# Ledger of designs, part 10: VHH binders against q9x234

Target 1, 288 residues: q9x234
Amino acid sequence: RTFSEEIKEELVNVPFGSREEVISELLGFIKARGDLDVKSRHIVFSLHSFAASRRLLNLMKYLSKPVSEIIVEKSHNIKKRYIKITAEYSESFMVIEPFFDVALFVSFLRGLFLSGGSMTNPRYHYHLEINLFEEETLALTRKSLKDFFNINAGIIELRNTRKLYIKSIKDILVFLEAIGVQRKLEEIDRIVTERKVIGDVNRTVNFIEANAIRTANSTARQIRAIELIKENMGLENLPEDLRRVALVRLRNKELSLRELGKKLNLTKSQIYSKLKRIIKIAERFGDV

## First folded at step 1 (VHH)

Design s05 (framework vhh_sonelokimab_d1)
Fold by ESMFold2-Fast, scan of step 1:
Structure s05 (fold): chain B 288 residues (1-288), chain A 120 residues (1-120)
Amino acid sequence: as target 1 above (288 residues)
Amino acid sequence: DVQLVESGGGLVQPGGSLRLSCAASGFTFSSYAVGWFRQAPGKEREFIGAISRSGGSTYYAVSEKGRFTISRDNSKNTLYLQMNSLRPEDTAVYYCAAHTGYFRGQYDYWGQGTLVTVSS
C-alpha cells in the first residue's frame, strides 16, 4: 500500500458539510481526473485509488446522482487495478466557484488530492503534488493556497503533465490538515519531529497559518460586498475612490492587496481601508 | 469537551513581569501544540508564540522575541507565558489556544482570556 493511499483512506471518513461543499469536492474530482464527454453527457473518472473511488461514490449518493457504470480494470503487466466510474454530466457540478470561500476551497482541494494527488513518504522526501491540466484552474488554486493558507506552491510543466507541488513540510502539513487528515498527520509529525534537534523552531506547528483563513475570509467577504453593492445600488453610485477599488478588486479576484495597490498606486493599508468602507456600505443590503 | 482557562493577568507597571497560566482539560494535552494570542481593544487579534507537543520547539512573533517565553508542563496539563520588560502597548486580553486541526475553522479551541494592564 502506498503512503498516498493511506492518507486517502482517512479522507473517506471526513463528514459531509453543506450541499455546496459536497459539490465543491466533486468539482475537485472533475478538475483533476474527470474526462468530460459533453456530446454523450457523461463524465468518466479513471481512478487509481480505491479510497478515492469509495469517496466519489459516497459523494454521488449524497447528491442523489446515480452513476451510469462502474468498471474495474486490471493492468496486464503488474497486478494493479484502476476504477472507471461513469456519471451523467450535469451543469450543477460546475456552478460552484471554490476560490473565494475557505470551506468550499478546502472541499475542492480534498477532491483534487483524492483524484489527482500524491505525497512521497516523508522519510525520503518532503513532496506533495496534484495533477491539474487546466492552466486557469491551476493558477487559481495556487493563488488561493497562498491567500488562504500562506502555502507557497510551485508549478511543474512537463511534456504531457501540468502539476502543482508543495515541497515545504510545514506547508504540506497545513494542506493535509485543511483537507481533513488527522490520524496520519500524527504519524507524519512524529517522523518530522524525530529528525529535529532539541530547541529548533517548530515550523511544522505554526499558528500563523490559521490567520490565513481569516485573510481568505476577508478576501471572500470583500468580493461578496462588492457583488451586493453591484446588485442593489450599482457600483457607479459609490464615491470615485471606492468605485475604482471595487472595480479593480472585482476584475482581479486572485491578486493580493499589495498587487492591487500596484495597479492603483495605493499602499496595502490604503486599499484595506477603502475595502473596509465598501464592506460597511454593503451591510445595508445583506450579510457580509 | 475541550476547555482552556487562562489565569495570572492583572495590573503591572511598565518594565515589570507577569507569568500567565493556561489550564487545559477535556483532551489529551500532550498530543496538541498550544500557543498564546492577545487582543487589545479596537485591534486585531495577534499571535504571540507557540510550543510543540513535547515542548522541544518554540516559535515566537518577531515583535515579542526575547521578552516573552513560552513553556508547558504536560504532567500538569498547563501552558505558561513568561512576560518580561512589559510595555503599555502590551495591554490586552491574552488567550491560549490549542492547535488541533486546521480545517475546524479559523482557530482551534480557545480560552476565555485574561486581562493584562500595563500602566503606571
Scores: ipSAE 0.000, ipTM 0.121, lowest interface PAE 17.2, mean pLDDT 76

Design s06 (framework vhh_sonelokimab_d1)
Fold by ESMFold2-Fast, scan of step 1:
Structure s06 (fold): chain B 288 residues (1-288), chain A 120 residues (1-120)
Amino acid sequence: as target 1 above (288 residues)
Amino acid sequence: DVQLVESGGGLVQPGGSLRLSCAASGFTFSRYAVGWFRQAPGKEREFIGAISSSGGYTYYAVSEKGRFTISRDNSKNTLYLQMNSLRPEDTAVYYCAKGPWYRTSAYDYWGQGTLVTVSS
């Protein structure tokens, strides 16, 4: 099952509140995925979520509203099944104003999300979206999200698609909690924490690797220089002080400049200066 | 700058009708929801209803549904309130305001108001 479907399965079990809240949730289903046939007085829901379909049927049962037809169909251009539910239209479905009351609004959002919403697995990226084709309802929903929950939702408009989206993980968590997600929130929070820890570990490893490469490049450059001198002129032809440094460096590749200095009774600055001279000599024989 | 001017108030007998107007200027009227409020002497300001930017949605306080109708004409930058079957308790100063539908306390740019008196 998709991550969205797992969230929707949890929402099926949210207890029913007042009659007005149930009607508000049904209005959300209608606004996201309901096609109203005014002439025949029917609403047709085309749902890709089995969880959403079960919730819708439970809402209709609670309201004692008959469902006239349930069909499972396959889409023309993809091998995805969807559930088509036909129910009688009632003007009473449209009298609830979900923007006046927080309980009515969260019920409305639950219906919207079940009917037309999706969330990407937070292991990959943070994205929640809701299909909402009616411009005024979309604008009002966005404003109420900001007012009630301080959620900043964006709008995507394409040729045949209009969506609200939320990209902030903090806002996504507030949204999911508001509509009744509980157990899945714990999983999401764990994933977010794990991603942070893995990101921090990767950042630390990359820093250590970069530092090790820099250290290795410095030490490797010194060793390459000494080997080039050995191959092209012989270490015995270096001044005595440089020859001593070259030999100790070759025998102690893992030591820092300070530690090499201790072995030769020289300061870090003196060792650095002598190794710099060795590198300059080696430049005559190749890339160092 | 932003201005809202209410008009159309007056004295009317119980059972009568009045149509209030609110002329808006200084902002893009067609982009904002607007609404009507009223305040009777010694009482708190009461929300009556609001209308969406396009006029496609109207929201009313439960007590006013059926008697009052809100409409707008974006070409004239004007908001209307049609009041029918008026009662003495409808006596108040009526205000138009610009704001979001869902928070009555967030309405800004209040007009000066227009007095409606329902008395025989």
Scores: ipSAE 0.005, ipTM 0.123, lowest interface PAE 13.0, mean pLDDT 78

Design s07 (framework vhh_sonelokimab_d1)
Fold by ESMFold2-Fast, scan of step 1:
Structure s07 (fold): chain B 288 residues (1-288), chain A 121 residues (1-121)
Amino acid sequence: as target 1 above (288 residues)
Amino acid sequence: DVQLVESGGGLVQPGGSLRLSCAASGFTFSSYAVGWFRQAPGKEREFIGAISGSGRSTYYAVSEKGRFTISRDNSKNTLYLQMNSLRPEDTAVYYCAATYKWGPYQAFDYWGQGTLVTVSS
């Protein structure tokens, strides 16, 4: 099997998180390689990865969505085998916004990579790419890679194709670890070391540091928004549900969204949604 | 069956250094992200830092970056916290914790019982 397929095999066994995370991963599959037939309410996936196909079937099973057809064919153009999967389309697949929550974004990236991504064997070149034709989705994906993981992705356009790519080995390793690759990272490190790169290079990647800074900046933004509302309109004038979230955030600045949720008997997604609404309200009173 | 046992705590003078260890058993250590937390008397528990299962990626609480270093040895199922330039305000019970999930907004599922670090002249 190819180097990309070996990476994808490892991703098949990544545990499912929340329903929203599963839908976000499915959205990634759709955005990279899903052909929508809105009239007949079907989506067709043409996947060259058997690992990606197994993962997709598992996602569909989790969501209780029927698969109407599975065909394994050989492409005459490239002489490679591919799996064609036809599933029922639902508008609910499109309701997730994967660019503003890191857990949803990581799931989205996993789907994108499984469906439309590839990585060159690092023995030859440091190159990871994802096919993404939609300009808006590509731009948001690139921005979120930078914001959440400090990954600098480039864009390449060739005739009828558009790709997001990563050339830095440090950024590639951050990307792969973020989507759930573990064992294959050790092989990549060995290959990189064997190539004896010029200079004294630290190969330790600090995407978690970038995530911690992003989380701290996000928390600081949330607190600034709440203080701005407090100063300009008073927290008592917020809807009851938003006021409760605002007060708990102020009292517990160090806690994650999941931990805040436990205090209010709300999911991480519900807390995030309410904090996002608080920030929008605060924008009327100043820079947030 | 899952156990995390901290060790290496004790009395240290301001400006000194100390290395804490956390021995893990009952799970596949290399598949779990692990981190350090501390709690001073009468205070809330605070996050210090975490390291991914592979050891490739780390992150720290902003206030502690540069003084504390997290590392792991998967062959020994052990997590470490190297603490330098210790201050009296670092006095706390230090806990190690493990989670299968990696990334921000993470929750830790398994916790040790803690080891006391006292920084005093």
Scores: ipSAE 0.005, ipTM 0.247, lowest interface PAE 11.0, mean pLDDT 79

Design s08 (framework vhh_sonelokimab_d1)
Fold by ESMFold2-Fast, scan of step 1:
Structure s08 (fold): chain B 288 residues (1-288), chain A 121 residues (1-121)
Amino acid sequence: as target 1 above (288 residues)
Amino acid sequence: DVQLVESGGGLVQPGGSLRLSCAASGFTFSHYAVGWFRQAPGKEREFIGAISRSGGSTYYAVSEKGRFTISRDNSKNTLYLQMNSLRPEDTAVYYCAAQPRLWYSGTYDYWGQGTLVTVSS
């Protein structure tokens, strides 16, 4: 199963509220995936989610509305099938105004998500989208998401498709909780946390690795400088304090500046200053 | 007046154990997700772990799993961090934090003042 389908399976069992809430959820199904045939007085739903189809059948049963269900093969491929549900058109389906009452709006969102929504697995990307073809309904849905839940939804418009999308994980979680997701929220919670922790650990490891490389490059530069002086003028021609530092560094290539300082009774800063002077002298003889 | 007060910090030898407590007041504790963070001098704040409102789910930073355990007692309005097999690298100020949403939704709304844990011989 897809990640979206697992979320939708949980939504099948959300308890029914008032009759108006059930009608509002049905309106969500209609606005996302329902085709109104006014001439025959029927609504045809074409759903790609088996969970969504089960929920729709349960809504229709609650409303005592007769339906016919057909599983339709897409391109004769059994794995690319969709469910076609036909229900009689009722004026009661169009009476509800879902944008001015939070309970009706939440029910409407659940219907929209079940019939036309999807969420990318949060292991890969934070993305939730809903297909919404009618401009007025899309605008009102976006406004109500902002007004009721402070969710900032974007719009994607492409030839023959219109979508609302949410990319903020905070907003996605508020959305999913509002429509009735509970158990899947705990799973998403774990994934999001693991992603953040892994990102932080990777950054820390990269930082430590970069520091080690920088330190190794610094030590290598110091040794190269000392060897260059040794080859071109001889260490005996360095001032005595610099000569002592050069010899100790050559004999102890693996030691930190602090550890080298201990051997000469010098601070880390004093050792660094003397090594910097050695490097300056070596610049006379080559690239350091 | 929302407050979180950490306690139980102190000096402990390497390999030792400590249990930190965080007492919550001024709000309905059971309606908040809560977690533990730490910060060593000169380092960024590190996430340790968090616990859901009911205490039924816990989430840990991978590096801390197995040594640290988070629990809560909603009847006592208290959050706990059990720390075992402590190392010098665990030396830090430990903070508890709370928020009314899901704990990973961003910045925590309420923070304690912190309690210092020093791991040294």
Scores: ipSAE 0.000, ipTM 0.115, lowest interface PAE 16.4, mean pLDDT 78

Design s09 (framework vhh_sonelokimab_d1)
Fold by ESMFold2-Fast, scan of step 1:
Structure s09 (fold): chain B 288 residues (1-288), chain A 124 residues (1-124)
Amino acid sequence: as target 1 above (288 residues)
Amino acid sequence: DVQLVESGGGLVQPGGSLRLSCAASGFTFSSYAVGWFRQAPGKEREFIGAISYSGGSTYYAVSEKGRFTISRDNSKNTLYLQMNSLRPEDTAVYYCAAGRRTYYPWSEQDFDYWGQGTLVTVSS
């Protein structure tokens, strides 16, 4: 799964607001990936995201708008599957002006991002973009981002594409929060914090030192969990296999998981799994 | 400055075929919906069909009934109209047009830029 798809999966569950907000979100889908066939009175959506497709179908159901065809196809040599959804056209899809009201605008942005947006994993660089081929819509979207949220978006115009982009992590976080991202914001904030800490040291990071610190922190958490169980239920009340691991861990705080495994005739993976279960048991007694 | 130049018009016999081209310059062709209109002597301008900016969707007037096919080549900044099974009633000046309103390219008012036109005469 891409990082963008993980964000889009969270957006599927954003509650529906007013009818006008739902129509505004649908307009966002139309403006990013919808082509209108007036002769047949149909709108064709070509979506690369399964999450976006589920959200679109939920919007159409809420609005009681029929969907006539769903086809899943693979794009040539691009190695992307896309979902082609055909829905009947209605003039009512286009009567909303999403640029002058903040509630309508955030719904519009959610539709745009689901249909034509992507975000690079913030571990590598800070970049969010939306494909928007209609110049007027792109210009109004950029202006409204600035006016409502003080977001500075740039425009890239290439021979066959036109894109709106955001490179500032502060602006990206404001954008994601506005459209309804919550859980993924916590993950992004953690990644950003980790990058800042690493950025304060030399380019050549000592991975041995980093691994040693991670091991020490993991060992401390394991010992804390075992102590909580000892205090609150007694180690004798653990299953025998977990009790053996807990006791050996307490007696050998300095050993790696591989070394602990050798003492118990278990693999590193088996020791890790048992310690993970011990930590889960300890969670009922305190913060671990 | 924006220019649209039609070519390929001429005299053709009933039942014949003709392909019109429209060369675009002075704007980002791939960002515009583009279409074809015609005007017969003594009649109002009539919509024939249009194609979305990506080429993914085409729109046709009901009267065309599959005789006409619209296509575009964004790499060449060119719009095409393939006309088959031509009738004397198809005699008209054919215009290409470009408009920013991608989802409403079925009326004259939706198009901002127009070509000079090319004459098509269908006669025995």
Scores: ipSAE 0.000, ipTM 0.107, lowest interface PAE 18.0, mean pLDDT 77

Design s10 (framework vhh_sonelokimab_d1)
Fold by ESMFold2-Fast, scan of step 1:
Structure s10 (fold): chain B 288 residues (1-288), chain A 122 residues (1-122)
Amino acid sequence: as target 1 above (288 residues)
Amino acid sequence: DVQLVESGGGLVQPGGSLRLSCAASGFTFSRYAVGWFRQAPGKEREFIGAISWSGGSTYYAVSEKGRFTISRDNSKNTLYLQMNSLRPEDTAVYYCAAKYGLTYSPRQYDYWGQGTLVTVSS
């Protein structure tokens, strides 16, 4: 199963609250994946999640609304099977205002996520998205996420779809907790903690190692240049300022440029410039 | 009935250590995230830290400087706060609280204790 499906399996067992909360959750299913036929008073749901399908059937049972058809079909656009559920619709369900009450809004979000939501495995990428086609509903959902939970959601518009997305792991976890995810939250939290520790350790070790190697290679190059000059022309034939720098570097192989500068009363920049010139002179005698 | 009862508060000298306990009853403690808050006289309530239902994860406030450590024992239905290197500004009433959810979630805490006074003074 996909990571999204594992999350949705937990949501099937969230206890029902008030009748208004159940209707609000159903409204979420409608807004994400429902095709409303007003003339025939039916809603057709095309769901790619078996967990979402079971939850929807439980909601319809609670509301005593008959389901007229359940079929499993193959999608024309993707090689995935989906469940098509046809159910009775009443205009009275559309009078619920899920955006101004936290319990109604949480139920609405659960329906949205079950019907049209997905989450990438946090081991690889932090991303949660929900299909939400109506502009006004999307705008109100985004505002209520901010107002109730301080969640900052973005919008992706594609040719035939519109999506709400959350990229912040903290916001994703707040979202999932709000809609009733429990076991998966603990697992996600562990993965996030592991990624953070591994990332921090790898970044620190790589940075220290790279800097140490770069410094060692630079110092080695300087010493090799000085030794080439010593063998081929003698250090006494260098200009006095370069000879002093060469001798101090040779005596103090482990010191930084700043520390070498202190011994000669020169700035780091002045030491660097003189060592660069020593290296250029050494190029006459070999590769440095 | 749900209860959270803090204990272990008292008078300590600056630089001292103190361990607070919070005994939970009336709910399934092992399913709840639990945390510590404090409130000094005339100040707002301040979050200190929380620990996940399993004890596998901890979350501390940004203002915490590593002097405090939170732990739990689900077999005893008890939450702990280990406080080290105490300062006069740590003087406050300390509260334990429980919520169903993640430690760092902005979700409100569901259950609160009555608090225990910690005074740091010579």
Scores: ipSAE 0.000, ipTM 0.187, lowest interface PAE 15.4, mean pLDDT 79

Design s11 (framework vhh_sonelokimab_d1)
Fold by ESMFold2-Fast, scan of step 1:
Structure s11 (fold): chain B 288 residues (1-288), chain A 123 residues (1-123)
Amino acid sequence: as target 1 above (288 residues)
Amino acid sequence: DVQLVESGGGLVQPGGSLRLSCAASGFTFSSYRVGWFRQAPGKEREFIGAISGSGGSTYYAVSEKGRFTISRDNSKNTLYLQMNSLRPEDTAVYYCAAGSYYKPLWSHEYDYWGQGTLVTVSS
């Protein structure tokens, strides 16, 4: 299996949320790899992932939408296969706005990634990309990644192709956690940690001392930020993922980011990213 | 064309109650998070509360918990704010706002705004 396929296999069993979240995930499949034929009332999905195909069929079953045809075909590359799935078009597929809230947005991202996404093995390069050909949807997805998760995504546009990409390992880990990846995140975090430890060998004593001071200052800053938000706007007004992090941080002031992550099933970098966004919110109410 | 029109403002005595309405048109109301903000003279615009498109989730500023209740009627494309136990400090122009993103506390991230309705709490 490819590295991307291993990630997608984990996503197949993510529990279904609300009906709106399931429709939002289906819209993600449509926007990345769906070919909509409105006149014939069909939508065709061309998927290179067996995991993505299984997830799509599960979504269609949940929504009680029949699949009219499933064909497994060869791609131009003899070593690759693709699955062509044809379903009746329904206007209900397009009714949801995936940028409305964080739960709808992460469901949409999961569909996008399953249908048109890929990630390079982090041993070689930090690179995650999603095919997204519709200009407006690409722009809104990029903006929502920044707004909800402080993820900085780039755009590749060349010869009628459009891709959204993420090169920061911190942002990649936040993205993968948001869409429901867990076990593979632990593996990636270990690889990243091992690389950093090897790189820092020559400065171990000074690094440890400096890092401890920065961690203590960072923890105090995080707590100050959360208290400012609590006093000035209320933690209930944070996005659910940020609210959970804020509450766990306040209850466990002595824990490292790694230990905090274990309580929420998040990596160190995911916790850090969410806390950094909490700090940015708090800057409105005082010096953090 | 997107429009949000507030109504129900006016003069009310301290301790009184008032219900504000916001009529929405030109967009799919049930797909948007909508909320209430207020601005008193010489102060910054502050968040009061927001409600999800389905009405299943509500969010309130800490200082307003228990006194104010936000609700919506998607069949009428209308947002409501029930205000109880009003105090002179509640005197402000009240605005409704609609946004496609989950950002009820950042006014710059709401895409559509009404023109406001004045609420005066005084004798």
Scores: ipSAE 0.000, ipTM 0.118, lowest interface PAE 16.9, mean pLDDT 76

Design s12 (framework vhh_sonelokimab_d1)
Fold by ESMFold2-Fast, scan of step 1:
Structure s12 (fold): chain B 288 residues (1-288), chain A 121 residues (1-121)
Amino acid sequence: as target 1 above (288 residues)
Amino acid sequence: DVQLVESGGGLVQPGGSLRLSCAASGFTFSSYAVGWFRQAPGKEREFIGAISKSGGRTYYAVSEKGRFTISRDNSKNTLYLQMNSLRPEDTAVYYCAAPYSGLFGTKYDYWGQGTLVTVSS
């Protein structure tokens, strides 16, 4: 399979967060690959990824929205296979605010990437792109990438195709980590390191430092969220599973998510999901 | 029926400050993110910024450059825009918009009638 498909296969297994986060991810699918038929109240998705198709079906199942038709077809012009999925349209999908909340935004980005995104194997080029035909959605997505993650995305406009792209490997890694990629991040880091020539030590150090800073900032945000909950409501008022994660993170501020998972017998994804919920709760009490 | 009523506009000298208010009714204000826009004569509507339903998060357009602050009071169903260090180029009609659907400038946003802000000597 392609490098993009391998990334998408990993994203299929990202745990569901809140209902709003699931709707935000579905909105990403709609904005990248959904054709709305208002008269029949259906959305038709044309997806080139089997992984994306499975994730979409899982989202629809979670939301109790029936899928009315699934067809596998070949594109006449491109000679490429695609999966056509027809599902009920709901106005409630438009109510969420994917550009104001980092958790909603990363869910939205995951949907966009799954349905309309691709990444070139980093052995050849550092390039990640997302097809996004709506000008307003593209502009807001680009701005939110800058504001939330300091990612500088460019725009390519060809014929009747609009694409958002990222060429900086540092920004690509931040993007992939944000949407829930884990195993492939390690592979990408290895490939990037292997591509460096003898004497490129300054670039390697800068790359490592930037990644460490992003990780430290993420950890600091998690600690701040837990402290806000502790001071304003008490950790004992968290659900037991979240309380356990909060306590272990607070006691082990220097550990990675993977290492925290080992202490609690949880996967990195499970720890990440629980910390996201903790951050969302903390938002009631201040900036996190 | 969704209604939004802006107030607080007027004439102000360059370097001055103004606080705009937007009173919301006809929907559950505390359940939605809401935003501010402005439109100068002969120009397209420009996004200023928006605030999350809880008030805990704000998103600003790059062009505001730290001079504008958005806040809300859910107990009063009111949205605020604090404008500092005003410049002649800030002269515009200011609009609040709700509920935010993630697509500013769409026909799904409800708009107030606007309040005029004039920055001149």
Scores: ipSAE 0.006, ipTM 0.214, lowest interface PAE 10.7, mean pLDDT 77

Design s13 (framework vhh_sonelokimab_d1)
Fold by ESMFold2-Fast, scan of step 1:
Structure s13 (fold): chain B 288 residues (1-288), chain A 118 residues (1-118)
Amino acid sequence: as target 1 above (288 residues)
Amino acid sequence: DVQLVESGGGLVQPGGSLRLSCAASGFTFSSYAVGWFRQAPGKEREFIGAISRSGGYTYYAVSEKGRFTISRDNSKNTLYLQMNSLRPEDTAVYYCAVKHYWGSRDYWGQGTLVTVSS
């Protein structure tokens, strides 16, 4: 199952509150994925989540509202399955203003998330988004997230898509807790902690490995350069200061530049400069 | 000073129609969602309908027949409730309310009585 679906599975079991809260959650479903056909008196929901579909059916049952058809279909362009639920229109579907009260608002958010929301696996990125095509509803939802929960949500507008998004892990956790996620929050906290620890360990290991390789490659290049000079020119034909550095490097292949400097009473910078000159001389005789 | 004043209530015969008005002052009316509630004798306050700040979206608690319609005129700072095919059970005090999105305070009018009787 996707990470989003795992979260949505937990939301199916959130207890029903007041009738107004249940209607507010249904309104969230309508605003994200419902097409209202007033003339035929139908609402059609097209949902990609089986968990969201089960929750919607439970809401309709609680409200004693009949569902006329349930079909599982494939998307025409991208071959994904989705559940199409057709329910008869009732004015009670449009009964509540979700921004009057925090309990109504969190119920509305739960419906929005179930119907049109997704969260990226936190192992990769911290990202939660909700599809909201209606500009007024998006603006009010963003404002209410800030006012009730101090959540800073951004807006993404693509070709034919409008989304509300949250990138801060702290804000994502507040959002998920508000809509009723409990056990999955513990799992997310563990993933976030593990990701940080693994990142720190991997960064340290990669730094050590990269530094060792870089040092070995540098030392190998220096030795090849000295050997090229030895074969083609003779070390005795180097200036005396360079000859002494070349000989000490050949005899002490495992020493750092600092340690080489100690043997010749030179600074790390002086040794580096002299070895660079040796490499430049060797370039006349071959690829170094 | 936020003020909501309801008007248009009165005695009406069963099957008749009535239009309620709510005049808003003391705030930027066009920035808020507003709604109608009613309270019948011996019953809890009941939500009737609400309308978004632009008027683009309406929300109704009237589940049986489309007898009530909510609308607004932001140029006149006025909210309306059109009630058709009135029945004795519609007898109640009707209230106008606004949700104050910043600070979570709700404002209520004093109400207007609607009596459906012969």
Scores: ipSAE 0.000, ipTM 0.150, lowest interface PAE 13.2, mean pLDDT 76

